VHH binders against Formin-like protein 12 (FH12). Designs and how they scored, part 3

Target 1, 299 residues: Formin-like protein 12 (FH12), of Arabidopsis thaliana (Mouse-ear cress) (q9c7s1)
Amino acid sequence: MASNCEKMLSKIKIPLPDMLNAVLDLDSSAVIIDQIKNLIKICWSKEEMDRLRNSAGGDKEVLGKCEEIFGELMMVPRIEPKLRVFAFKVEYPSRVSDLKMWMHTIIAATKEITGSVKLFRIMQTSLTMQVLRGSNVECGLDSLVKLCDNVYLMHDFCKLLDFGNDLVHLEAASRIELETITNKMQELFDIEEEVNDEFLASENDGANFVGYRNVVHDFLCTIDGDKQLLNILYAEVGGLVNSYIAEYPSGVRFKEATNILTRFVETFYKSREEIERQAEAEKEILEKRKMNIKQNGNL

## First folded at step 4 (VHH)

Design s64 (from s47 with G35H S50A; framework vhh_7d4b_2)
Fold by ESMFold2-Fast, scan of step 4:
Structure s64 (fold): chain B 299 residues (1-299), chain A 127 residues (1-127)
Amino acid sequence: as target 1 above (299 residues)
Amino acid sequence: QVQLVESGGGVVQPGRSLRLSCAASGFTFSSYAMHWYRQAPGKQRELVAAISGSGGSTNYADSVKGRFTISRDNSKNTMYLQMNSLKPEDTAVYYCARDLSPEEYWQLLESGTFDYWGQGTQVTVSS
């Protein structure tokens, strides 16, 4: 308990008045997120602090410092919501940047997959080969799984076809969970609602908080603009993914499809490298034989 | 014995439409991807459109996207190419082709002699 308060206190690196000024100015450049999270924890620990104060075994010096900090925080009306809004402001650029990156990656990868004549031909050839050999394969993706599981089949396949990899974004896309994008979009909208609630509630904080209300409003305007862009990207992701997945048997998920394709690409290139290496070794042996014949013939 | 027979070509004015058909026999049609290629005078054959065995996946050359639509009817063993908003640049002999089996690809790589295309159908876009 006391250990938690002491740990939180040790992480506050700038003077509390300076930190509170940064919070009220929404100056995310002035404060590290861990410091803000520690202040929020202090606010939540009021009941714990009250219990520890009444304990004979408590560290009186540490408790005194926590109570002093709590007293300073309570001078600001509704400080806990203000700290939460500031924490969101600090993390906001990274949240938006990550969402944009993930959604653009999914869009690029899906367009690459659906636009690749080479991949289309590979999948159909793989499917046809295995059907002709008596294998029960459900679709092109299933055939690629079976190719990857059979080294000899893959080597035979690589000798029949050449595949130049045009799926630049596939590996990155295979590491992205669509559910994570959905959850992070929902988190962003929940946070917008919380910021708006704080903006409305700040009307009652008094004349000294007009400046704070103005910077919170500016932040809401930024969120609204980003929200419009993110909703457009999110709709494009959903449209492209759903169109792609609709081409396969029920139950095939985007993550499953991209994982299969990623594994196929990796396995195909490893097999192709081995075949090329063996071909080069054979050419070198043949060239040495020709050289030896010429040297012996000239004697 | 694989057979591919194209039909539907002709002479049309710019902006008009044509529908090409390819009748297939001698193989399990639904198990093979099908392609439309074209060859203009003095140029190499280029892929125009491709369709998967089920018909669920299609791909198009950039020059025809939004104007041409590939489709197939597996019950009739027939593939189609609907060509809208035809341009003089679309003038070519159009060939249907099926994807090669692994054994046929092997034969082509080893001997260089297996190359089966339909007879082609001439499309001429002129005034």
Scores: ipSAE 0.000, ipTM 0.088, lowest interface PAE 22.1, mean pLDDT 77

Design s65 (from s47 with S50W; framework vhh_7d4b_2)
Fold by ESMFold2-Fast, scan of step 4:
Structure s65 (fold): chain B 299 residues (1-299), chain A 127 residues (1-127)
Amino acid sequence: as target 1 above (299 residues)
Amino acid sequence: QVQLVESGGGVVQPGRSLRLSCAASGFTFSSYAMGWYRQAPGKQRELVAWISGSGGSTNYADSVKGRFTISRDNSKNTMYLQMNSLKPEDTAVYYCARDLSPEEYWQLLESGTFDYWGQGTQVTVSS
């Protein structure tokens, strides 16, 4: 706790009264988030401060400053919930932006996968060849990586060699954990509950907090609008992912499927580059042979 | 029940032409892309030519481009492969196949079963 207070004091950019005014105005431009988080920790450390006060061996100057700060904080009704609301406000735009980006990436990637006629054709051909070879394919997607080992077979579909250009979002989607999105959605809605609880409780704070209630209400309206949009996006992600998994009844999870496809795209293009290198080398040999024939014919 | 019946194969000399036919029944023909595949002795089955359900898009293996033409008559539920300038290396059993819908393809990934092949028709190009 004393270390938390000292750390906050060493990072202080704004006097405590000005900081508290920023918190009550929900002015996220005025305060560093680390300072707010340290103040929240101080609020949780009352018992530790009481213990340290009763100790003769403590740093009395640092402890005195921490007690003064705690005293100022406790003059504000429900200061700890108000600090949490402010911290939420500071981090809120980034949380919403990240969730929208991740969900749009998954939506785009899934639509690209299901909409790629070229990829579908490659997958169908891969499955057909495995079946014709008498191979039992537990997961058809695993066979796609093996297809890349036969570079000459890939030549049969020269117009499909650019299918990766259709899968722009696949790499980014393969890095996204669906569980993380679910957890971050739940975390965001827990934030709404805490902000609403503080808004309701602040009704009893008196006339001096009418301005505070107005800015908290504005923040709640923003959260409500974003919540509606995020729920629509999340439902779309869930529907697309569940549809994809249901159409792929081998027990392969979405993350594993996207990883297999990402590996396939990468190995396919490496195989293509090797084929192009071989073709260039062969072309050079043929040109040298033609030059020698022409020269010998003229002699 | 999906049925595909190939015909038109035979023995021909190099440089000659053959036209293969695939008569289809048991599904809405115009809704499905179709393909011609071939299997030569000691080789795996390969795609030769592909045609969209409407006939508006086609794709060919590099070995047959400029020589083979795939077409379909949706009113007769029949697909064709016109094979010109035949070479000894074209010798194979030729199969027609119906492309799977994306949903059917994903369903078949678990079963590993693909049963939309015809019986095949032998093409032999004598040197």
Scores: ipSAE 0.000, ipTM 0.171, lowest interface PAE 14.0, mean pLDDT 72

Design s66 (from s47 with S50D N59Y; framework vhh_7d4b_2)
Fold by ESMFold2-Fast, scan of step 4:
Structure s66 (fold): chain B 299 residues (1-299), chain A 127 residues (1-127)
Amino acid sequence: as target 1 above (299 residues)
Amino acid sequence: QVQLVESGGGVVQPGRSLRLSCAASGFTFSSYAMGWYRQAPGKQRELVADISGSGGSTYYADSVKGRFTISRDNSKNTMYLQMNSLKPEDTAVYYCARDLSPEEYWQLLESGTFDYWGQGTQVTVSS
């Protein structure tokens, strides 16, 4: 309790009444989130305050200040839920932004994959090369897996084909976990439920909280609208993933396919860099030999 | 399993009113937020109005604010859109939709199939 109170005292940029007014206005520009989180922790620490009050030891000046803060907080009905709603609003724009970014990345990567003439040629070249060598290869994607598993095969492949990477969003998309998106969607549902619960409960707060109810309602409308927009993005993701499955009906899941393609791109360029390094080293050795022979012949 | 059935569309003159209904089945209606979308010929589908599961909060696109009212009756598993002061630019196919659960978002990404839309109901505003 005392530690949380000390953190609040050290981080206060504005007086507590002004901070509470910002919370009740849902003015996310007026207060730093860390201050609100510390106030929430103070609300959770009532039992600790009671124990400290009954103790003969401790810093009575700090304890007195903590009790003053707690007393002011408890004069606001359901102050802890109101602080949580404020914290949700402060963090909310970044949550929505992240979800939109992840889904746009998947959409962009999927369009790049399905629209890539270069990728089609890569898969055909890989498959043809391996079939001609007597390899049992099931499809283009399977051929790319086998290239990644065999350094010598990949080096031979790099000599047959050179390409610029037009799959700009592929690596970013491969790093996006579906579970993370699902969990963040669930967090938005949980936030909406908590905000709605506080909105309903605020009917009992009286006339002084009419303004608060209005700004909480506005926030709920924002959340509902954003959820609908996110559903539209998911519909597009679903449609594009289905289009991808139609192009590559090998039973490979979309996520597995993006992982295979990402690993292939990474392994291909790593192998190309190694080939270039070896070629440069051989050139340097040959030039040194030619210069030494020339100098020895001239001597 | 999820079924959404829109009704109430038709042809009306500018300034008149229509009431759309969406009958839902195959899921716990009160647990899902729902919305009305519309799609005019040659345009992308757009959100018109949205309502929370409890009916406690609503959202409206700026183009329909003050003219349209969304509501729901959880006891009847039905959502409504009251459309007043209709304009020619409101001409579109109107779709009923529900939010996806977290599990359904996961399934959507894995399967690529999206089925929370109704079949749509045509609204035509002309003189």
Scores: ipSAE 0.000, ipTM 0.103, lowest interface PAE 21.8, mean pLDDT 74

Design s69 (from s67 with N35S S59Y; framework vhh_7z1x_3)
Fold by ESMFold2-Fast, scan of step 4:
Structure s69 (fold): chain B 299 residues (1-299), chain A 127 residues (1-127)
Amino acid sequence: as target 1 above (299 residues)
Amino acid sequence: QVQLVETGGGLVQPGGSLRLSCTASGFTFSSYAMSWVRQAPGKGLEWLSGISGSGGSTYYADSVKGRFTISRDNAKNTLYLQMNSLQPDDTAVYFCARDLSPEEYWELLESGEFDYWGQGTQVTVSS
């Protein structure tokens, strides 16, 4: 029992007062995030500590040290919210970076798809050829799905067309779930609300926490600036995705469309690579035949 | 020098009719199958109908089957689309397209002389 406190005791590199000072300074460089997360768990464990105290089965020395830690934590007003604010600040740069990367990837991929004259003409040619061969196709994307299933037609097709670097962000975009971006944006907004709530509540903490309020306020200003940029990017993603979805009357969703296009690109270049490999193999066979003719002629 | 010119579009009320024409030049018209394709504002390309080079075989998308009729006059190098019982959802730019092999398509694109699709003709169905 008391495994969270035991884990914390085994991982403490710096004294608890020094750790709490880092938390109140919002100094994300001074403390390991796992230690902060363990302190948060200790705050949740008061009932477990009380239960363990009333049982005969606990390690009393470990329990005594856990109670000492809990007592020091409770000297700080609303220590649990303060620890959560610190944890958010430690994780904040990577959360924002990931959101920016995902949204820029979708924006870039969508612009590449809609801007590729070569891809447009590939879809047009595929659709026309398959209709006239008696295939039941409804749109360009459906024709690409069927083209991928016809190895011989794909081999003939990929010998002629090279759209190369037009769709460099497509594969990365196909791996991004739009729902994940929406959920991560919502998480960021919920966490900002928690930070703001703690900032407002800290007004009643007294003179010893004026420095803490100042660093929390600075952090909120940083969040507000980043939030404005993220909202601009999110709006652009939404606009582009909605325009793209409206383009496909069969109800093909953005994720399905990017998956179809990714499969087409992969199959196209795999087929081109196979053709190049076969050409190289034929060259080697011809060279060996020339060697054998020359060797036999010399004998 | 492949050229396709679509005409016959315009504003029409729901339930009305229009006849589109596509005049072809620069190739042996009777040797190629032809198709009609449309693009509504903000939407992708939708294939509507196809006709063999001889005119002996015709094909239709389910969305237009029974309402639209494709035909051709090889003597006049002209493709037609007769559109009946028009609906607001038929509002789009309509294009005609030539059936090409990938080799022929690529050679034409590379030459810079390729007009696989004409400029299109706008059809607006509104009351």
Scores: ipSAE 0.000, ipTM 0.166, lowest interface PAE 18.3, mean pLDDT 74

Design s75 (from s73 with T50A S59Y; framework vhh_7pa5_2)
Fold by ESMFold2-Fast, scan of step 4:
Structure s75 (fold): chain B 299 residues (1-299), chain A 127 residues (1-127)
Amino acid sequence: as target 1 above (299 residues)
Amino acid sequence: QVQLVESGGGMVQPGGSLRLSCAASGFTFSSYAMSWVRRAPGKGPEWVSAISGSGGSTYYADSVKGRFTISRDNAKNTLYLQMNSLKPEDTALYYCARDLSPEEYWELLESGEFDYWGQGTQVTVSS
């Protein structure tokens, strides 16, 4: 707690009363989030304050400053919930932005996979070549896994096929866990409930908090609108994922499918790069042979 | 010119049966192994079954083994897939495929011709 007071004091570019005014105005541009989180910790540390006060060997000046800060905080009704609401508002734009980014990435990747004629043909060619050459392969995705495990077959495959990567969101999608999206959506709903609870409780705070109540209400209206849009986007993600990777007898899940495809694309391009390097090395040898003939009259 | 034309698909209830046909032309049918490959909505192609040029050897995916039977009539240049005990999971567009040479695969990809494998025949299993 003393360390938290020191960190808060060292980071304060505005006085505590001005910071509290920013909190009550929900002015997220005026305060660093770390300062707010430190104030929340101080509110939790009432028992620690009592313990530090009873400590004979403590830094008396730092302890006195922490007690002064705590006293000012306690003058605000339900200061801890108000600080939490402010912290949520500061972090709100990035939380919504991250959710939109993750969900749009999944949607884009799924549409790229299902819409890729090139990928479909690659899977068909891979499957047919391997099955008819004696491999026990059951589906296109399984054929890509086996192709990646056979460097010689992959090299021959790369010589046979031209592949342009139109799966631009695939790698990003393979790093996203669907459960994380679900958990972060639930966090937003839980936080909205907490903000609403504080809004309702603030009715009894008196005339000095009418402005605060108005800005909290405006924030709730913003959350409600974004929540509706996020729910639509979330439903689209669920629908596309379920359509693409319903429970399948092969046991392939969306995460596994995106991992297989990402590995295939990476392995294919590495193999193509190796083939191009070999071709370039051969050109260099041919050019040197030409110069040798030109200068020495011998092959 | 190689042509493969699938037929025999349709809508059936779970537990029903369908017989798919593939009419082949433009090559010596008996000289090539043939396969059935299916694509369910939103999924990649899944190999279903294969048969040798003579018809003496047949192979099946575990998901269809015991329910599907692949056969061919080399006199009629026709490949068949008898599908019994159909499940909702069997819902897909079904294609027949020939063993392609490397040159033919390259030409297929260059031309952008999906119909070289045939247009496919839709099988929908619903209750």
Scores: ipSAE 0.000, ipTM 0.154, lowest interface PAE 20.4, mean pLDDT 73

Design s76 (from s74 with S35G T50Y; framework vhh_7pa5_2)
Fold by ESMFold2-Fast, scan of step 4:
Structure s76 (fold): chain B 299 residues (1-299), chain A 127 residues (1-127)
Amino acid sequence: as target 1 above (299 residues)
Amino acid sequence: QVQLVESGGGMVQPGGSLRLSCAASGFTFSSYYMGWVRRAPGKGPEWVSYISGSGGSTSYADSVKGRFTISRDNAKNTLYLQMNSLKPEDTALYYCARDLSPEEYWQLLESGTFDYWGQGTQVTVSS
């Protein structure tokens, strides 16, 4: 019954006034984000606290502490939106950094794929080998899938050409879902809207909140600037991905194509290592046979 | 019925420029990767450049990066190679190539012949 409030209280490590001061200053260095999220949950738990009070049950000491904290929080106009804005600011640099990393990775991988003469030759060699051996194969990417599914075919392929891996961002790109980038961009739009709504509402909070309004406005300016940069980067991702999909119209989506290529690169080098190990083992056997012949000739 | 007709070659001094053209017919030009391959007498074929069907993606051999530009006009079924800062080492017969079939690719790898792509256009860079 009182377990949710008790759990939230146990995770609050600094005095509430100090936390509120950090929130109103938007000082993201002063407070652990989990503490702020716990305060937000306490605000959401008002209905639960009311139910526990009305039931005449539960831990009265824990309920008293929850009521005290809630009372202090309610002294601040729109405390829940203010806590939400603070949470956004604390998490904001990581959100922007992740989006930039993901989008730059996709851009780099797409340019590596589309700019690779080696990859073109690989797909053509793979396709040629398989068609000449009687395999039904539809396109270069399909041929790479079939290579990965057949260890003997891959070993034969490794003997035809060497592949220097120019696709250095491919593995990282294969772990990124375009939908995740789209969703995270939408989250930034939603964050900007919530911060702007709080900024506009804070106009009626009085003279004591002028400082708060100034730091919220500064945060909005930061979001707007980053959003402009991210939109440019996102447009570049969209353009490159759409260009790539249009040039490889086999019904394979970008994620599937990067997964196929990643699996090919991994399987190709794994097969090459196996061939090299087998060649080394054969060389060792031949040297041992030479020694045995020489020793037996001396008997 | 695939026909590729290369033109625009000639004799130039080192540092000069040439624009090669390839007139394509007998297939849906915009649906194919296109490229340029060159061969000097007594040497094997060297892949110079390729361009995607849309023209959105290009790639170049290390020996020509920064000096050559591949482009296409899908409305005219024509492929181009703009060659700047030409060097004596660029002297070769230049062939226009459509996305290679398996047979054509093996022919290129094994024999180095380009007869199925057309006659080629000669580029000679000499002082």
Scores: ipSAE 0.000, ipTM 0.101, lowest interface PAE 22.3, mean pLDDT 73

Design s83 (from s79 with T50A; framework vhh_nb_b201)
Fold by ESMFold2-Fast, scan of step 4:
Structure s83 (fold): chain B 299 residues (1-299), chain A 126 residues (1-126)
Amino acid sequence: as target 1 above (299 residues)
Amino acid sequence: QVQLQESGGGLVQAGGSLRLSCAASGFTFSSYAMGWYRQAPGKEREFVAAIYSGGSTYYADSVKGRFTISRDNAKNTVYLQMNSLKPEDTAVYYCARDLSPEEYWELLESGEFDYWGQGTQVTVSS
């Protein structure tokens, strides 16, 4: 406990009064998140501090400084919830930015997959080639899996057509778990609930906290507006993923589909590079043979 | 238009041999994979063998070690050498080539498969 308090004290660089003013102003530019999290930990450690005080062990000067800081914190009504609200505000822009990025990536990739004439041609050519060769393939995606698993099939496929990749968001989308988006949306709902609870409870703090309540209310309005936008994007993600499943009734989940397509793109370009290297080597051999025929014909 | 003409079928005794030929015209033969399929009475059309543009070959397990597919790009011809023939090899044998995506969609819309010739009958007596 005493050692933990000393470590936490070493990480607080801003004077405590200035930091408390930043908390009450919700001024996310004034402090770093790690300092706020350390203060929250100090608040949670009250029972342990009381036990350590009763045992009279360790550095009493360090314990005295921790108790002084705790005393200043406790002068603020519901300081732990207020610190949590401030931590939420500091981390909030990154949370919203990440959710928007992930959802826009899924939306773009899904539209690219369903709208790509090039991809349609790739899948049909792959399916036709493999059916001709007696492969038991059910759909275009299944044919791409089998194509990727057989180097000889892929090399022959690369000779039939070229592919300029128009699925620019595919790889990024393949790294996104839909469950992660759902969980992060739920976290945002939980954050709004905690901020609202603190806003309501702050009515009991008195006239000196009117300014604080105004900035918390502004933050709640920001959260509500962003939640409305994010819910619209989330619904669009769900609708587009379901549309993809309906159009490609292969039984393949969207994540599996993006992984298959990403692997196909990677494998296709590697195979094309190998074919180009082989073609170059064959040209050099043919040129040397032509030169030898020309020179030896005169002997 | 694509034209495929099969020949070389006939009646043969079990353990005998036949060589099938397929003469192709109307497309760049060397750029396409070619295959052989067969259809026995009352059964679906099944794969027999394929040869890729690069020369790689693939066979159905039922014919592996007995049949050999080959091609002659100069003659625009694909061959199927059938050895150690069995009564269960009795079928009409069809030559086919890979379809382009456009040809595949035309085929699906029309319901007609122009890339199979009339076939050649192979009958193996016990």
Scores: ipSAE 0.000, ipTM 0.097, lowest interface PAE 20.9, mean pLDDT 75

Design s89 (from s85 with S47A; framework vhh_7qbe_3)
Fold by ESMFold2-Fast, scan of step 4:
Structure s89 (fold): chain B 299 residues (1-299), chain A 124 residues (1-124)
Amino acid sequence: as target 1 above (299 residues)
Amino acid sequence: QLQLVESGGGLVQAGGSLRLSCTASGFTSYMGWFRQGPGKEREFVAAISGSGGSTYYADSVKGRFTISRDNAKNTLYLQMNSLKSEDTAVYYCARDLSPEEYWELLESGEFDYWGKGTRVTVSS
């Protein structure tokens, strides 16, 4: 309690009544989120505050300020749920933006992988060449893992193909966990439920809270619209991942596949850079040789 | 022309025999057979080196199938004996590509590595 009160007080940029007015207006631009989170902790810590009052060694000045703040907060009906709704509003745009970005990245990468004719040809050729030469490779993706460790074979492939532009979202997709998307979608549903519960309960707050109910309702409408769009994207992610699994039934999970392909692309372009560097060095040697012959030649 | 032409498939009773053939130009590299059964991924069956001196087989076909080649005729063979219902599949031949052949094929935009295959159905 005392520590939460101290932290809140150290971060005060606006007076508490102005902060509470911003909370009731759902004005996410008006207050620092850390101050709201500390106020929520103060609400949870009343029992701790009572214990500190009855204990030797408590900071009586800090405790007095905490009691004053708590008294002001308790003048607002269901202040803790109202503070949570405000915190959700502040963090909401970032949560939705992240989910949309992650899901669009997975969708784009999956379509790029399944749509790349060059990648398909590389996998088929790599698999066939390695199997025919006595290697124990089980599928196209496994052949790419082994290709990454075979510098001579990789150099041959690098001379023939440029396919990196086909797989622009692959590296970003390899950093995204599907479980994280599922968990963040569930968090959004839990947030909607809490906001709706507060909206319904606020009917009993009196005439002074009609404006508050209107802005909470507007926020719920925003959440519902975004939820519908996110559900469409989430269903597309699920459909594409399942389509990938059906097309590549060798048991390689989507995440493992994106990791293998990312490593392959990185190794491929590193090898291609080495080949280009060697070609330039050889060209320079050849030009120096031609110049030397021309300078020392007969007429 | 990198098109592989498979032939010799058909309907055969369990315990019977079939010989598959594959014709191709540029026949000096490793070659082999793959198969794809209904609702399954394409799987390796057998391979043979350019000289015919080395052969490799999937465990499921060892002792029953024999891969061979006739370089003068540009033809790859798969002799299949003691056929089982599990051998029912479309059979594809495959070959290793030289770097030059691979480059030419990719630049043409007409890269189709797999032929049409030849269908083998083993009845009980």
Scores: ipSAE 0.006, ipTM 0.476, lowest interface PAE 9.6, mean pLDDT 77

